# VHH binders against c4kar8: the designs that were tried, part 17

Target 1, 263 residues: c4kar8
Amino acid sequence: MAELSTPSPASPAPLDGGRGDELEKFTLRGARQILQLLQDLITHRGLITAHTGGGHSFMTAVLKVDEERGRVVLDPSPDPQANRRALAAPRLTCVTQLDGIRIQFPLVGLGEGQDKGRPALFAPLPAEMLRLQRREFYRLQVPLAHELSCLLKAEDLARKPVEVSARVIDIGAGGVAVVVPTGAAEFVIGGTLPACRLALPDGEPIELDLEVRNLNRQTQRNGTEQLRVGLRFAALPRAADTRIQRYIFKTERALNAKARGGL
Key: E = the ipSAE of ESMFold2; O = the ipSAE of OpenDDE; V2 = 0.75 times the mean of E and O plus 0.25 times the DockQ between their complexes.

## First folded at step 1 (VHH)

Design p30 (framework vhh_7pa5_2)
Fold by ESMFold2-Fast, scan of step 1:
Structure p30 (fold): chain B 263 residues (1-263), chain A 125 residues (1-125)
Amino acid sequence: as target 1 above (263 residues)
Amino acid sequence: QVQLVESGGGMVQPGGSLRLSCAASGFTFDDYAMSWVRRAPGKGPEWVSTISWSGDSTSYADSVKGRFTISRDNAKNTLYLQMNSLKPEDTALYYCAKGSLTYYSGTPRSAFDIWGQGTQVTVSS
């Protein structure tokens, strides 16, 4: 199934990077890029949550990258049991954050030894690293007062073309989530809705193609059913991307200013 | 070299109190937000609390809000965590960390840069 939301970059919980096609565009596979990102973790002394499976994890850090031997040196846990679990695990899933950017990578073939007389864990360089920028996953909860809408070009239950004005409940750099009444239109995960129109407060509606990523049925307090639809921006023009980003940042600043006592 | 040394842990009964401290060295303490992070047996690490560089702003995990108080003494390069009304579920290794895992909407913030060796807190009857 497609995912409705991405965890915060500060969350220690792992993303399922191997199953999501949408995460592929955030995956680094070049040796030089991987080395540079690991060096950034060393420079910033970034804390890493290493998941060993079975609900177990420990905190570590990259101490050194051995480029000649193609391996990383990690700080062992002060808990010997955590280190034993890590060594027994076929794979570690490592999660960290740098300046709001979520970073996740696997380590396979963990060993133990010493580095400069201190206990250390060693692993081969990861073949891939997920670098999920905050901009790509952030979702602004749209204020109800904005009455933000998106006109969807969809099909009804008889597969006839229909237009549905949907309320936008959240928006990010990669897409929107909307709500529609149950039965207003049929949506197929992976399907494309062409020439939809996103209405932002300033300027003309933005015409764009939307890909259906997620469907979630909700029953409201009054018993009425709604369908939440997660939609990805397909082939977003740069001008449209700029306008969407500006709306998001402007709205966030206004909300944050209000929370701090208001402007 | 940057060092963080935690102390003040120990065993206490439910409802009791403990005060943790963290002595920082090797960096300009006053320039950085500081945090407490804990790891309970069988669980992943949990962020507990953050304090700004000046001490003017603090934030807390929902599980400890109203019971714990973070503070700092910039003249002594020391971070504190006052823990009141302790519960068995507060049993964990507590780590001092340079930086913050909290972040502001629309603005990226630094992750933890460094953490200490930890101090054990055990809450049992």
Scores: ipSAE 0.000, ipTM 0.136, lowest interface PAE 19.4, mean pLDDT 76

Design p31 (framework vhh_7pa5_2)
Fold by ESMFold2-Fast, scan of step 1:
Structure p31 (fold): chain B 263 residues (1-263), chain A 126 residues (1-126)
Amino acid sequence: as target 1 above (263 residues)
Amino acid sequence: QVQLVESGGGMVQPGGSLRLSCAASGFTFDDYAMSWVRRAPGKGPEWVSTISWSGDSTSYADSVKGRFTISRDNAKNTLYLQMNSLKPEDTALYYCARTYTIKSSSGTEYVTFDYWGQGTQVTVSS
């Protein structure tokens, strides 16, 4: 594991199991579907990040599926300490991607042994796998003409409450990136901004809680500094999720139509 | 959509050099730390190097320190790995990975990955 001194990146940690009802529509529980997905990861050489808890993770890959014993065979880490942490963990949360689709699944009961004379890790087949479509991770670059904004409830440099109207520069199903002037508010990675208001065209602002995921300072051409802030939606009501998805699809179609018309 | 495309691999003699590139698209490249990861048959995946979103901070696996240099060009959405003094042990598929940081309860930050490319093959043989 590498430690970083500079704030980054925006990508979310593994999805919270406490939000399971919201993720049920993306959850695979059929044995044939799970087996096929694991086989696809083998075929496409999918790298897996296995989270062992306490902020620790290691990279692995599925070597094979043992249907007779009902288990999956994984590459061990070349770091013995990472393998010891994995074996001691009550569960691993595995995150990977296939054709732009995010796949997440738990492994419980990890053991070690050998496969074809080489060290290997073994675990029972997962009972479920989360499969999120590209739209859940797609980021639309917001056209400037849309004047899309988010009213942030934050603290200034003196720790006093402040409201900042921030310009939304990109938006996806999982969050937004916004731009604020440097010094307008103080942001801390992992901090929560409650009751913020996202203004979409044609309707009332959406009230939502946002988690700060990343920070990036940039200097404008006129010499002023601004801060780019990546924000995760902590939770979205179904109606809000639908409005955001409609905005993204409608805007993407309009941008694609404009690009193709220019040929 | 998120795409990471590696290039620059090939066959080289021990002591030789290669420069790997990774073209990123479908996301705001300068919001993310980026990493190089390699996988050789029988060795499992091995983290090689990470660079912060700004390029101000880098870290390396002990096996490559002093030989490899990670860099990025945020204007071109491109990640690089300059590989010098290559050894047979460096033979592997090299993947470009979008990197995120997890904070432990003690405040220690660790890196992990959510997207990576198809990989580019590096073979070092005499």
Scores: ipSAE 0.013, ipTM 0.403, lowest interface PAE 8.3, mean pLDDT 78

Design p32 (framework vhh_7pa5_2)
Fold by ESMFold2-Fast, scan of step 1:
Structure p32 (fold): chain B 263 residues (1-263), chain A 126 residues (1-126)
Amino acid sequence: as target 1 above (263 residues)
Amino acid sequence: QVQLVESGGGMVQPGGSLRLSCAASGFTFDDYAMSWVRRAPGKGPEWVSTISWSGDSTSYADSVKGRFTISRDNAKNTLYLQMNSLKPEDTALYYCAAGPSSEQFLRYLSTGYDYWGQGTQVTVSS
């Protein structure tokens, strides 16, 4: 059989869905700000996930900024096919983090060559860089003790309706990730699960529609497979949004206090 | 103050073993999947291994499968990589990373790693 799918650095393609005007406040367009941010990535040896489209990505890093030629030098992938895909792509979407700030920027016009006798990828400096504070992209890892669950309305392998109680492993303003036993239900990326129920510690379960965004299989230490399902809130009532944000805030504060106490 | 501090790198002969450690602080370690990623001289970054938040699920790159073992001690906020049967091709700077996280709540953003260490050097030479 094929190798099991696993959580890896190669994540789903960027989901910018035409909401660029909502992100304008977080977008840097000044040449000096862009150069400084790229230099910060070099200084911190930040690893970058570069999305090449079609669900493909690879890990890279900024090796240097050639300010005189107006270009950035990137570390190529050890996988020749990933480099070939990158060179063929009309646009790379690069994503990284620096001090809890999410940084995202496009690169167009990628070429290959050498830097100091070593293979390298080259691209013109980006005209813009997105810089988001943690709260805008944060995903809370849900403590197991909270026993957070989501009752999913899905179909089994025989296309029959089934209800699956899934453990919520992380949650954000836009969605949740859950784990289910393999074979409990069939999930299709882009499929909608109507009238699911999200149980938060305080109050009644929240009824909401969920869209399947990603699927990852993991092998447990005992050899059992589990399926991680990423789910987007398709439509979120105002009261539900408030409750989710409140849960995230309170739980994150409590977890940070625990972590600062040490082990 | 989030910190991931790698240690345990060094020089070793082919066929030897090393154990890498990553000490985590400033976040709730036992709620995160953790990964090892390496960068060899003159090459791009390569994912090596991931372990789930509980430690009951692991995955490995084909190049290290059967030779490396990822593990964690949630009571000590520490991630490990036991490296056996080391080859010259394993020479690289090894990074500890928190993640991969699930899909970002902003639907126009991809998933990624939340935190990275500075790396520890492993050199396999005769």
Scores: ipSAE 0.000, ipTM 0.222, lowest interface PAE 12.3, mean pLDDT 78

Design p33 (framework vhh_7pa5_2)
Fold by ESMFold2-Fast, scan of step 1:
Structure p33 (fold): chain B 263 residues (1-263), chain A 125 residues (1-125)
Amino acid sequence: as target 1 above (263 residues)
Amino acid sequence: QVQLVESGGGMVQPGGSLRLSCAASGFTFDDYAMSWVRRAPGKGPEWVSTISWSGDSTSYADSVKGRFTISRDNAKNTLYLQMNSLKPEDTALYYCATKGYSLTFGSYPSEMDVWGQGTQVTVSS
């Protein structure tokens, strides 16, 4: 999120109870694995969104792991109210990403003190950590410089065929999200758009059948409306899947290298 | 190319002032909230301040509230941080940053966060 103290609904949200059984196979419970993953977050300077409940969260980072005392040391929020909420919470849910992997873990028994003379938050090492590298859950936000587009073959209100060039804002193994001016075409959740063309930076456009999964209407500051459309790959040829995955991995690697060099 | 270029850092005495700038290019600056983040040696990143896409809403870390002012000039694609009453503890690399997000089915943010190279601020006698 762009807003750190007052996160919007678009802030990273924890994956909750209804998915518990599906997430078990991605849950680490070994002490050595947990210590290594926490150390990886320190090494890669991972920013963590810590959820305190009631829609409240703050940004933190792991400062160190105290193996002898069995605890993790966290950077406190610059907002004292956020720190008080965290200390009063029965549980902190920490969410971050590292190299395309979603990482989520609980902290209970949070306390405050000092580390090297500076304020810090302390908690016992988590008993479990989620490390989720499932293709279907990962979405790459498309770099602005790439200017990816998808030519949608849709229908207008009169069922006349129209072609709409839409800007791709994110892409994953299972689909894309695009931005379309309101009124450019009619979209129905569950509807199929045949023979659309996805333009990656290199090579010929990829022909895809896309299923509409969700619609979100946004009003721009000039008063015009934009429609964000989530689209699932209804059927994806092996060659197209390979090419999309290569684009995602190549782009994420480049972004990770740039971010680490800039931090 | 998408670029964020910070400038304005330097050495100042305690109680001094500095004005940081961040020149943005390669994207629609007006569509994004912008932040300043700092990192002192041996410590994790600390959020400093955020300004909304329009400039109408700002927020500050308690450690800098009342001393720092964030602003933006959308006509010039530039973000600013006015730092007054500087303290030794403000010594850090200062980065401007922007962030994308996803509204799609079950997706979560990626490392779409764009960080500049940073500008060094040193507060010492």
Scores: ipSAE 0.000, ipTM 0.120, lowest interface PAE 18.3, mean pLDDT 75

Design p34 (framework vhh_7pa5_2)
Fold by ESMFold2-Fast, scan of step 1:
Structure p34 (fold): chain B 263 residues (1-263), chain A 125 residues (1-125)
Amino acid sequence: as target 1 above (263 residues)
Amino acid sequence: QVQLVESGGGMVQPGGSLRLSCAASGFTFDDYAMSWVRRAPGKGPEWVSTISWSGDSTSYADSVKGRFTISRDNAKNTLYLQMNSLKPEDTALYYCAAQSRYLGTFYSPTSYDYWGQGTQVTVSS
């Protein structure tokens, strides 16, 4: 039996470095910008999940930026094994969030020592930091009245093709979350669902390929169980992207107007 | 401005019960899914439970299912965790965590915008 581990439940999965071209527009490489972002993490005491590879991770924080030595000072794990794994790793992938902004950065050349008499981990300043703004991850909670649906092309328990009409519960620039009855289809994280159809209120359904990103079983207050499936748009034509953004903007504006009126 | 303040932790014997509370301020509580995340000595963080922004949907880690109940009072901006049939392996710092309902599909629901300071739960005889 081989052990395949997933990222910590308390941390989102790290974004793949092989997607460098796709993520380049969100990558900070200016020394001043990097220093400012690290300082923001210190000021807000941002908890960081550091991924050491092989599905292993630990919780840390940036304690200090040592500009003179060109390094960051990190809070070590209370678990000595986690610290040993980190020190042996060729790189750490650090992931955190701050006010809806996803921040991810690599650390290479981790060392250990003391900072003002306390145990600490040290690493050179990262050469790059990924910063994904709220708009890149913004998810509109879809009003029930809109009856938004996505026809999924999936497989059942016997691995036979099946089509499932799933209710869309949230939608953003990069994907949708849907709910399906337990047992309606089988989903595999990283699997592709080809030629699915997203029905928006205005116009023809959008045909698109979806990648399964996460799965969560949820129990409703009345005791019914459903599966929440997070789906990424694998390839999205510009016209489809425009329609999705217009729907999100129009709906958010209407929801904000209702919220302000209720006040 | 944003604060999550946990309370209700303490020492308890195996089989006992505790109720944790998390008082939220500085943000629109009703727009956030709320979670309990714990960190045991020598372990990484473990997600325990999540409740949707409305309170209508809940989910639990398999290790606590049937023993713990998550709930929220949106009128009081408070999150709760009722812990029954406590075991020594439940010993941990318990954190209240908030995730905007507007963040989503790219990441696990365990990705968080705000964290509390934690409250210690110790189950021993």
Scores: ipSAE 0.000, ipTM 0.205, lowest interface PAE 11.8, mean pLDDT 78

Design p35 (framework vhh_7pa5_2)
Fold by ESMFold2-Fast, scan of step 1:
Structure p35 (fold): chain B 263 residues (1-263), chain A 125 residues (1-125)
Amino acid sequence: as target 1 above (263 residues)
Amino acid sequence: QVQLVESGGGMVQPGGSLRLSCAASGFTFDDYAMSWVRRAPGKGPEWVSTISWSGDSTSYADSVKGRFTISRDNAKNTLYLQMNSLKPEDTALYYCARESTYFGLSSKPSYFDSWGQGTQVTVSS
């Protein structure tokens, strides 16, 4: 039996129940909100990736919403095998984007039939839809080779100013996660670190105000302790936002090229 | 902010040719792999072709391989699809699509984050 490996970064996958509580505030459950989002997908001819499980997916689109019967009507795949997989699946996870907003929703009880004499797929209206800005869901894992660092202006346990060079382990549009040695500085959730400096590979360090959002103490395999600090960009000029987004995008593209055998 | 505007569609006889264009704005065009996707009445969306951010790599659906050529002009922020030896089965609305940055370049992309209104291609005898 051959073992299938999924290279990183993989194709976009659905956000799952492991983030359930974090994603709840972005979950829409109102019937009218759900109907409006589905209608927006029709109006914008939204391309939907429907995941059927087992690494299988196909492209579809919403043809119409049948409010009277409480159903959504979808385009079938031009691949008959994909349609058979979809009909056999207990659940579809549908993912799309409109203007950088990620929309994700489940469909259960998929059936087949015809709409206006043409093949179609039918499912009950989803009970919930997830609606996220790109900045809310995307985090780039920073390659160690980039040696990305952030010089933090913090306080020690005696409330004396201290500067700590922290390694950036992930970065998104809304913030960074860094690692610092245990005891290097005192961090308080909700505290602000002014005039910190984020060093990107190209150009001068970016001066940023950072807000502490979360703290996690982790023990490494060698027994040393590190502190993982989640930091929100408290104020971000458009030029800095552009540079950060460009770094994220170009790094993601380079990682994708390497994962796909860039030779 | 991201805007993709397709043009160049129309009616053509079987065996004819058309050249589609897609004008991109609101993003750094040369950072993205771009694709053409089509949708015919009664069918779901069908991926047609992809071109890498640099233009150095292209891929095609089996149904169009050898007949269609995808290209781009990064200086003009424009994507093209040269369609030769057109068949009635090529009748569809053709969309310019930006590949998701998370997915990146692929020989068979299945995920897009932006697309245009489309341009209609009708191949009739």
Scores: ipSAE 0.013, ipTM 0.498, lowest interface PAE 6.7, mean pLDDT 79

Design p36 (framework vhh_7pa5_2; at its last look DockQ between E and O 0.24; V2 from the best seeds 0.00; counts 0 for: pae E 7.0 > 2, framework grips)
Fold by ESMFold2, look of step 5:
Structure p36 (fold): chain B 263 residues (1-263), chain A 125 residues (1-125)
Amino acid sequence: as target 1 above (263 residues)
Amino acid sequence: QVQLVESGGGMVQPGGSLRLSCAASGFTFDDYAMSWVRRAPGKGPEWVSTISWSGDSTSYADSVKGRFTISRDNAKNTLYLQMNSLKPEDTALYYCAVSYKTGLYFSSTPEYDYWGQGTQVTVSS
């Protein structure tokens, strides 16, 4: 079997970047809860994608848990290169789902050995496990044709009010990402933007408060700079949440036209 | 929302047959290759079979060649696995899987974006 020469972007990415504050409420850290969840994966024979970095991953499973010694036993890849990458990686990011729930956990200190005479990979139990419903991690990439926008009530460098119309590039249950020209406003991670207006196709704009979660500078092909701003929804009314979920569902349904390559 | 729902598993004697089905929804089914993966008790995942998006190309693990037949019905968004001459070694939880990575039928490190919850096949005297 042949691998692609480029990183493999199609699999669900590990939840990196803004993971801290946003994901903490979904993070299991109790030893008993972690052990039980791993045992559930074993009982249900869950399949795991193990990410080794650099766009590389392999299919594995938790074969058993040695709770007395605090270790997990993983199935090695049939590909020796995948095993070498896993053993060399600073951490192995395991992603799976069980009954529609996404589960993600790190393994560090991976080693190789034998389990009852068969090759196996070993690691200490993870210190944390994420347990998420799809709505808690999914972000829709907004089609350019929709021209989805959010009017931001922000401040300039002199801390005076400014309004910035920002293009929405992705949207999920918990927030949006937008792009603005560099210098259009000052954004501070953790800052709140009150009374912003999110324009959805199905009615009047939604008034909502946004919290700045991340900032990323980008340079466009014509040399202009823009700023990608990750924004979390503050408490949403149920009606606003319903409209956002409906937009996501309808847009996903419409976007299922894709490049073909299977033969 | 992508959903894959396997069915058709059960208990059967050695030499028997079963037909597995996988109902797919939430994506354009005929744009993607589809696979079956199984996990036997106490063992890791084992690739079983892959079929191209059109159904014109198929591939099988050596352990099942000549006994299993993968097929698909793109009008019904359904993937099938016909399993004949079943052996105790075929006892496993069988998963239907899809990769959005077009053209990766022969990867030595298969990567799947979605899989179902599996259907149990038990082959016992």
Scores: ipSAE 0.033, ipTM 0.579, lowest interface PAE 7.0, mean pLDDT 80
Fold by ESMFold2-Fast, scan of step 1:
Structure p36 (fold): chain B 263 residues (1-263), chain A 125 residues (1-125)
Amino acid sequence: as target 1 above (263 residues)
Amino acid sequence: QVQLVESGGGMVQPGGSLRLSCAASGFTFDDYAMSWVRRAPGKGPEWVSTISWSGDSTSYADSVKGRFTISRDNAKNTLYLQMNSLKPEDTALYYCAVSYKTGLYFSSTPEYDYWGQGTQVTVSS
């Protein structure tokens, strides 16, 4: 049996909103909290899957919150049939995610019109929003004081082996994001870096195989260029997984304590 | 403000070809890896392809490998997807996406900071 009570944040399937005590602790009902979360979706341009039931859905985004009129403005689908189905539906169930947090909310009374001369969909503000944190998709921003590093086994531009000590920017159950100076090594999206060593504060470095999933260039304030590399744990032994999760939990707890303490 | 605008979708018969474009603005396009993600009717988003900031490395989902080619023109701030040998299963809304702040860990769980509006691709008679 692989049935889970709590679905993955990446799942498009909706949960029952406001279901008993099981989901109540994850449900936002305060007007200010709802407005702030909707604003966060606008800021991040979060892609929303809007379900009308019966397997029908379309992609949308929150374009604007009209607080004076108590409504949200949504991006219409480029598919006119999807928009017609949405307008005919008695309810939309909207599902999205931010940084591994699943967000789900209902919209009732959808209408169409224009916003600043462009087609738009409108709905009253939701009375509730579900916000469900899942550990497997959470990303911890690594404190600089931890000096967390990963020794990468890579190749230079001449395809000669090179070892690069990379600073870990964020870490989750699925991988790490690191920064390296431009030119330190050649990275190929989809490429595997075998036997890399992740240094956690709590003991011996963890030996890991990492897969390159993302590769961005970043210019620092001082003009120095660096690469930001997204790396997936290609295979993660149970003991290594436990140590990484423990580090994430302990650090998250310590950061929350410092934030509350005003440190 | 980051903006991604897709175009080039349409209807095509099985075995046909289409080229999608994504015009990017509001950020330094040539500093970021770019991705194509699709959503078929009634399904969740599926990662299709990613290209590095420089264009020197690319990766593809197994379902499209050998048929689709991702490319970019950094001088024009434009991302492309050349789609060949199209199948009915390729019918979907296709989105341009960027991970702006943090790295992307999994392609099978497409997490991106910014998405475009999408362009519809329909493969049928």
Scores: ipSAE 0.411, ipTM 0.779, lowest interface PAE 2.8, mean pLDDT 81
Fold by OpenDDE, look of step 5:
Structure p36 (fold): chain B 263 residues (1-263), chain A 125 residues (1-125)
Amino acid sequence: as target 1 above (263 residues)
Amino acid sequence: QVQLVESGGGMVQPGGSLRLSCAASGFTFDDYAMSWVRRAPGKGPEWVSTISWSGDSTSYADSVKGRFTISRDNAKNTLYLQMNSLKPEDTALYYCAVSYKTGLYFSSTPEYDYWGQGTQVTVSS
């Protein structure tokens, strides 16, 4: 009886550092802006999911911003174990939403104490807060069972045109991440790949232009190196956008149904 | 714009019952699992219950299991929480919440994308 190891809930992928430049546009670093956003979270009774790593998280809320001491006060979890994990974590990744905008911020140096005689968690104010529009930044992890491919029109090291069939690993309204064999083509961040073809299961491939946004070398478990390429849709026709959205929605539903044991 | 409006809260004696409602708008209600979360003073938010988009699957926190029943009417875009055998420990602000991510593992703490203003439930003698 092979114990089907329930896949550990994938820790929210660290905001892949490679999206650094694009994320900078959406990152607040101003002390006043950060304070204001934290106050807004208080005002709107923001439900925050704090990720402690290892697939663990707990719900919290901002109780208070202490500007004088430069700290944020959070609700502790009703679960003592979650609080222990939080305190032991080198970093909390806090995720929430305000006015349709996803907010993510790190907290470092978490401590426990009391606020007004009640247990509370304390952390220094975040150095940065990321504000992301959900529609643009949501990425569906493409199931292995649902193979999506993208035919990339690129150049090799000799600037000779090459076509590379790439597996799509994630897809969103704004683009795709693909994996290609190392050395299959030369990619330049900011470069445009014209007339690429995204294959969806519902029909003919979508022809589109892709902009290279990030490059990450990855080593597979088998020791093989692959290149993860983050690609933005440079020009997406409305019909194509609709198809992509439909695919994402349908796939999410299927994944949810499966996760529920067919319930 | 997504809106969730909770109602049905109030004051009740221990052992009493309440039925909460959440009116949802601004999104395709029947595409998403819905959840109840509560926040008591001095305690962080606590997951209470989740129901699948179809209503065929439900889950409950151990603290409310056997006492609370989550349900939904997709035709009315409404989520419900029937609360029976209420205890003082159930005193909290109750939120209706939804996650954009449809792959909600009932066993994991979900990231909620939208929630209401909450409805206050007070259980006291």
Scores: ipSAE 0.768, ipTM 0.908, lowest interface PAE 0.7, mean pLDDT 86
OpenDDE, second read of step 2: ipSAE 0.700; ipTM 0.883
ESMFold2 (binder alone), look of step 5: mean pLDDT 80; pTM 0.810

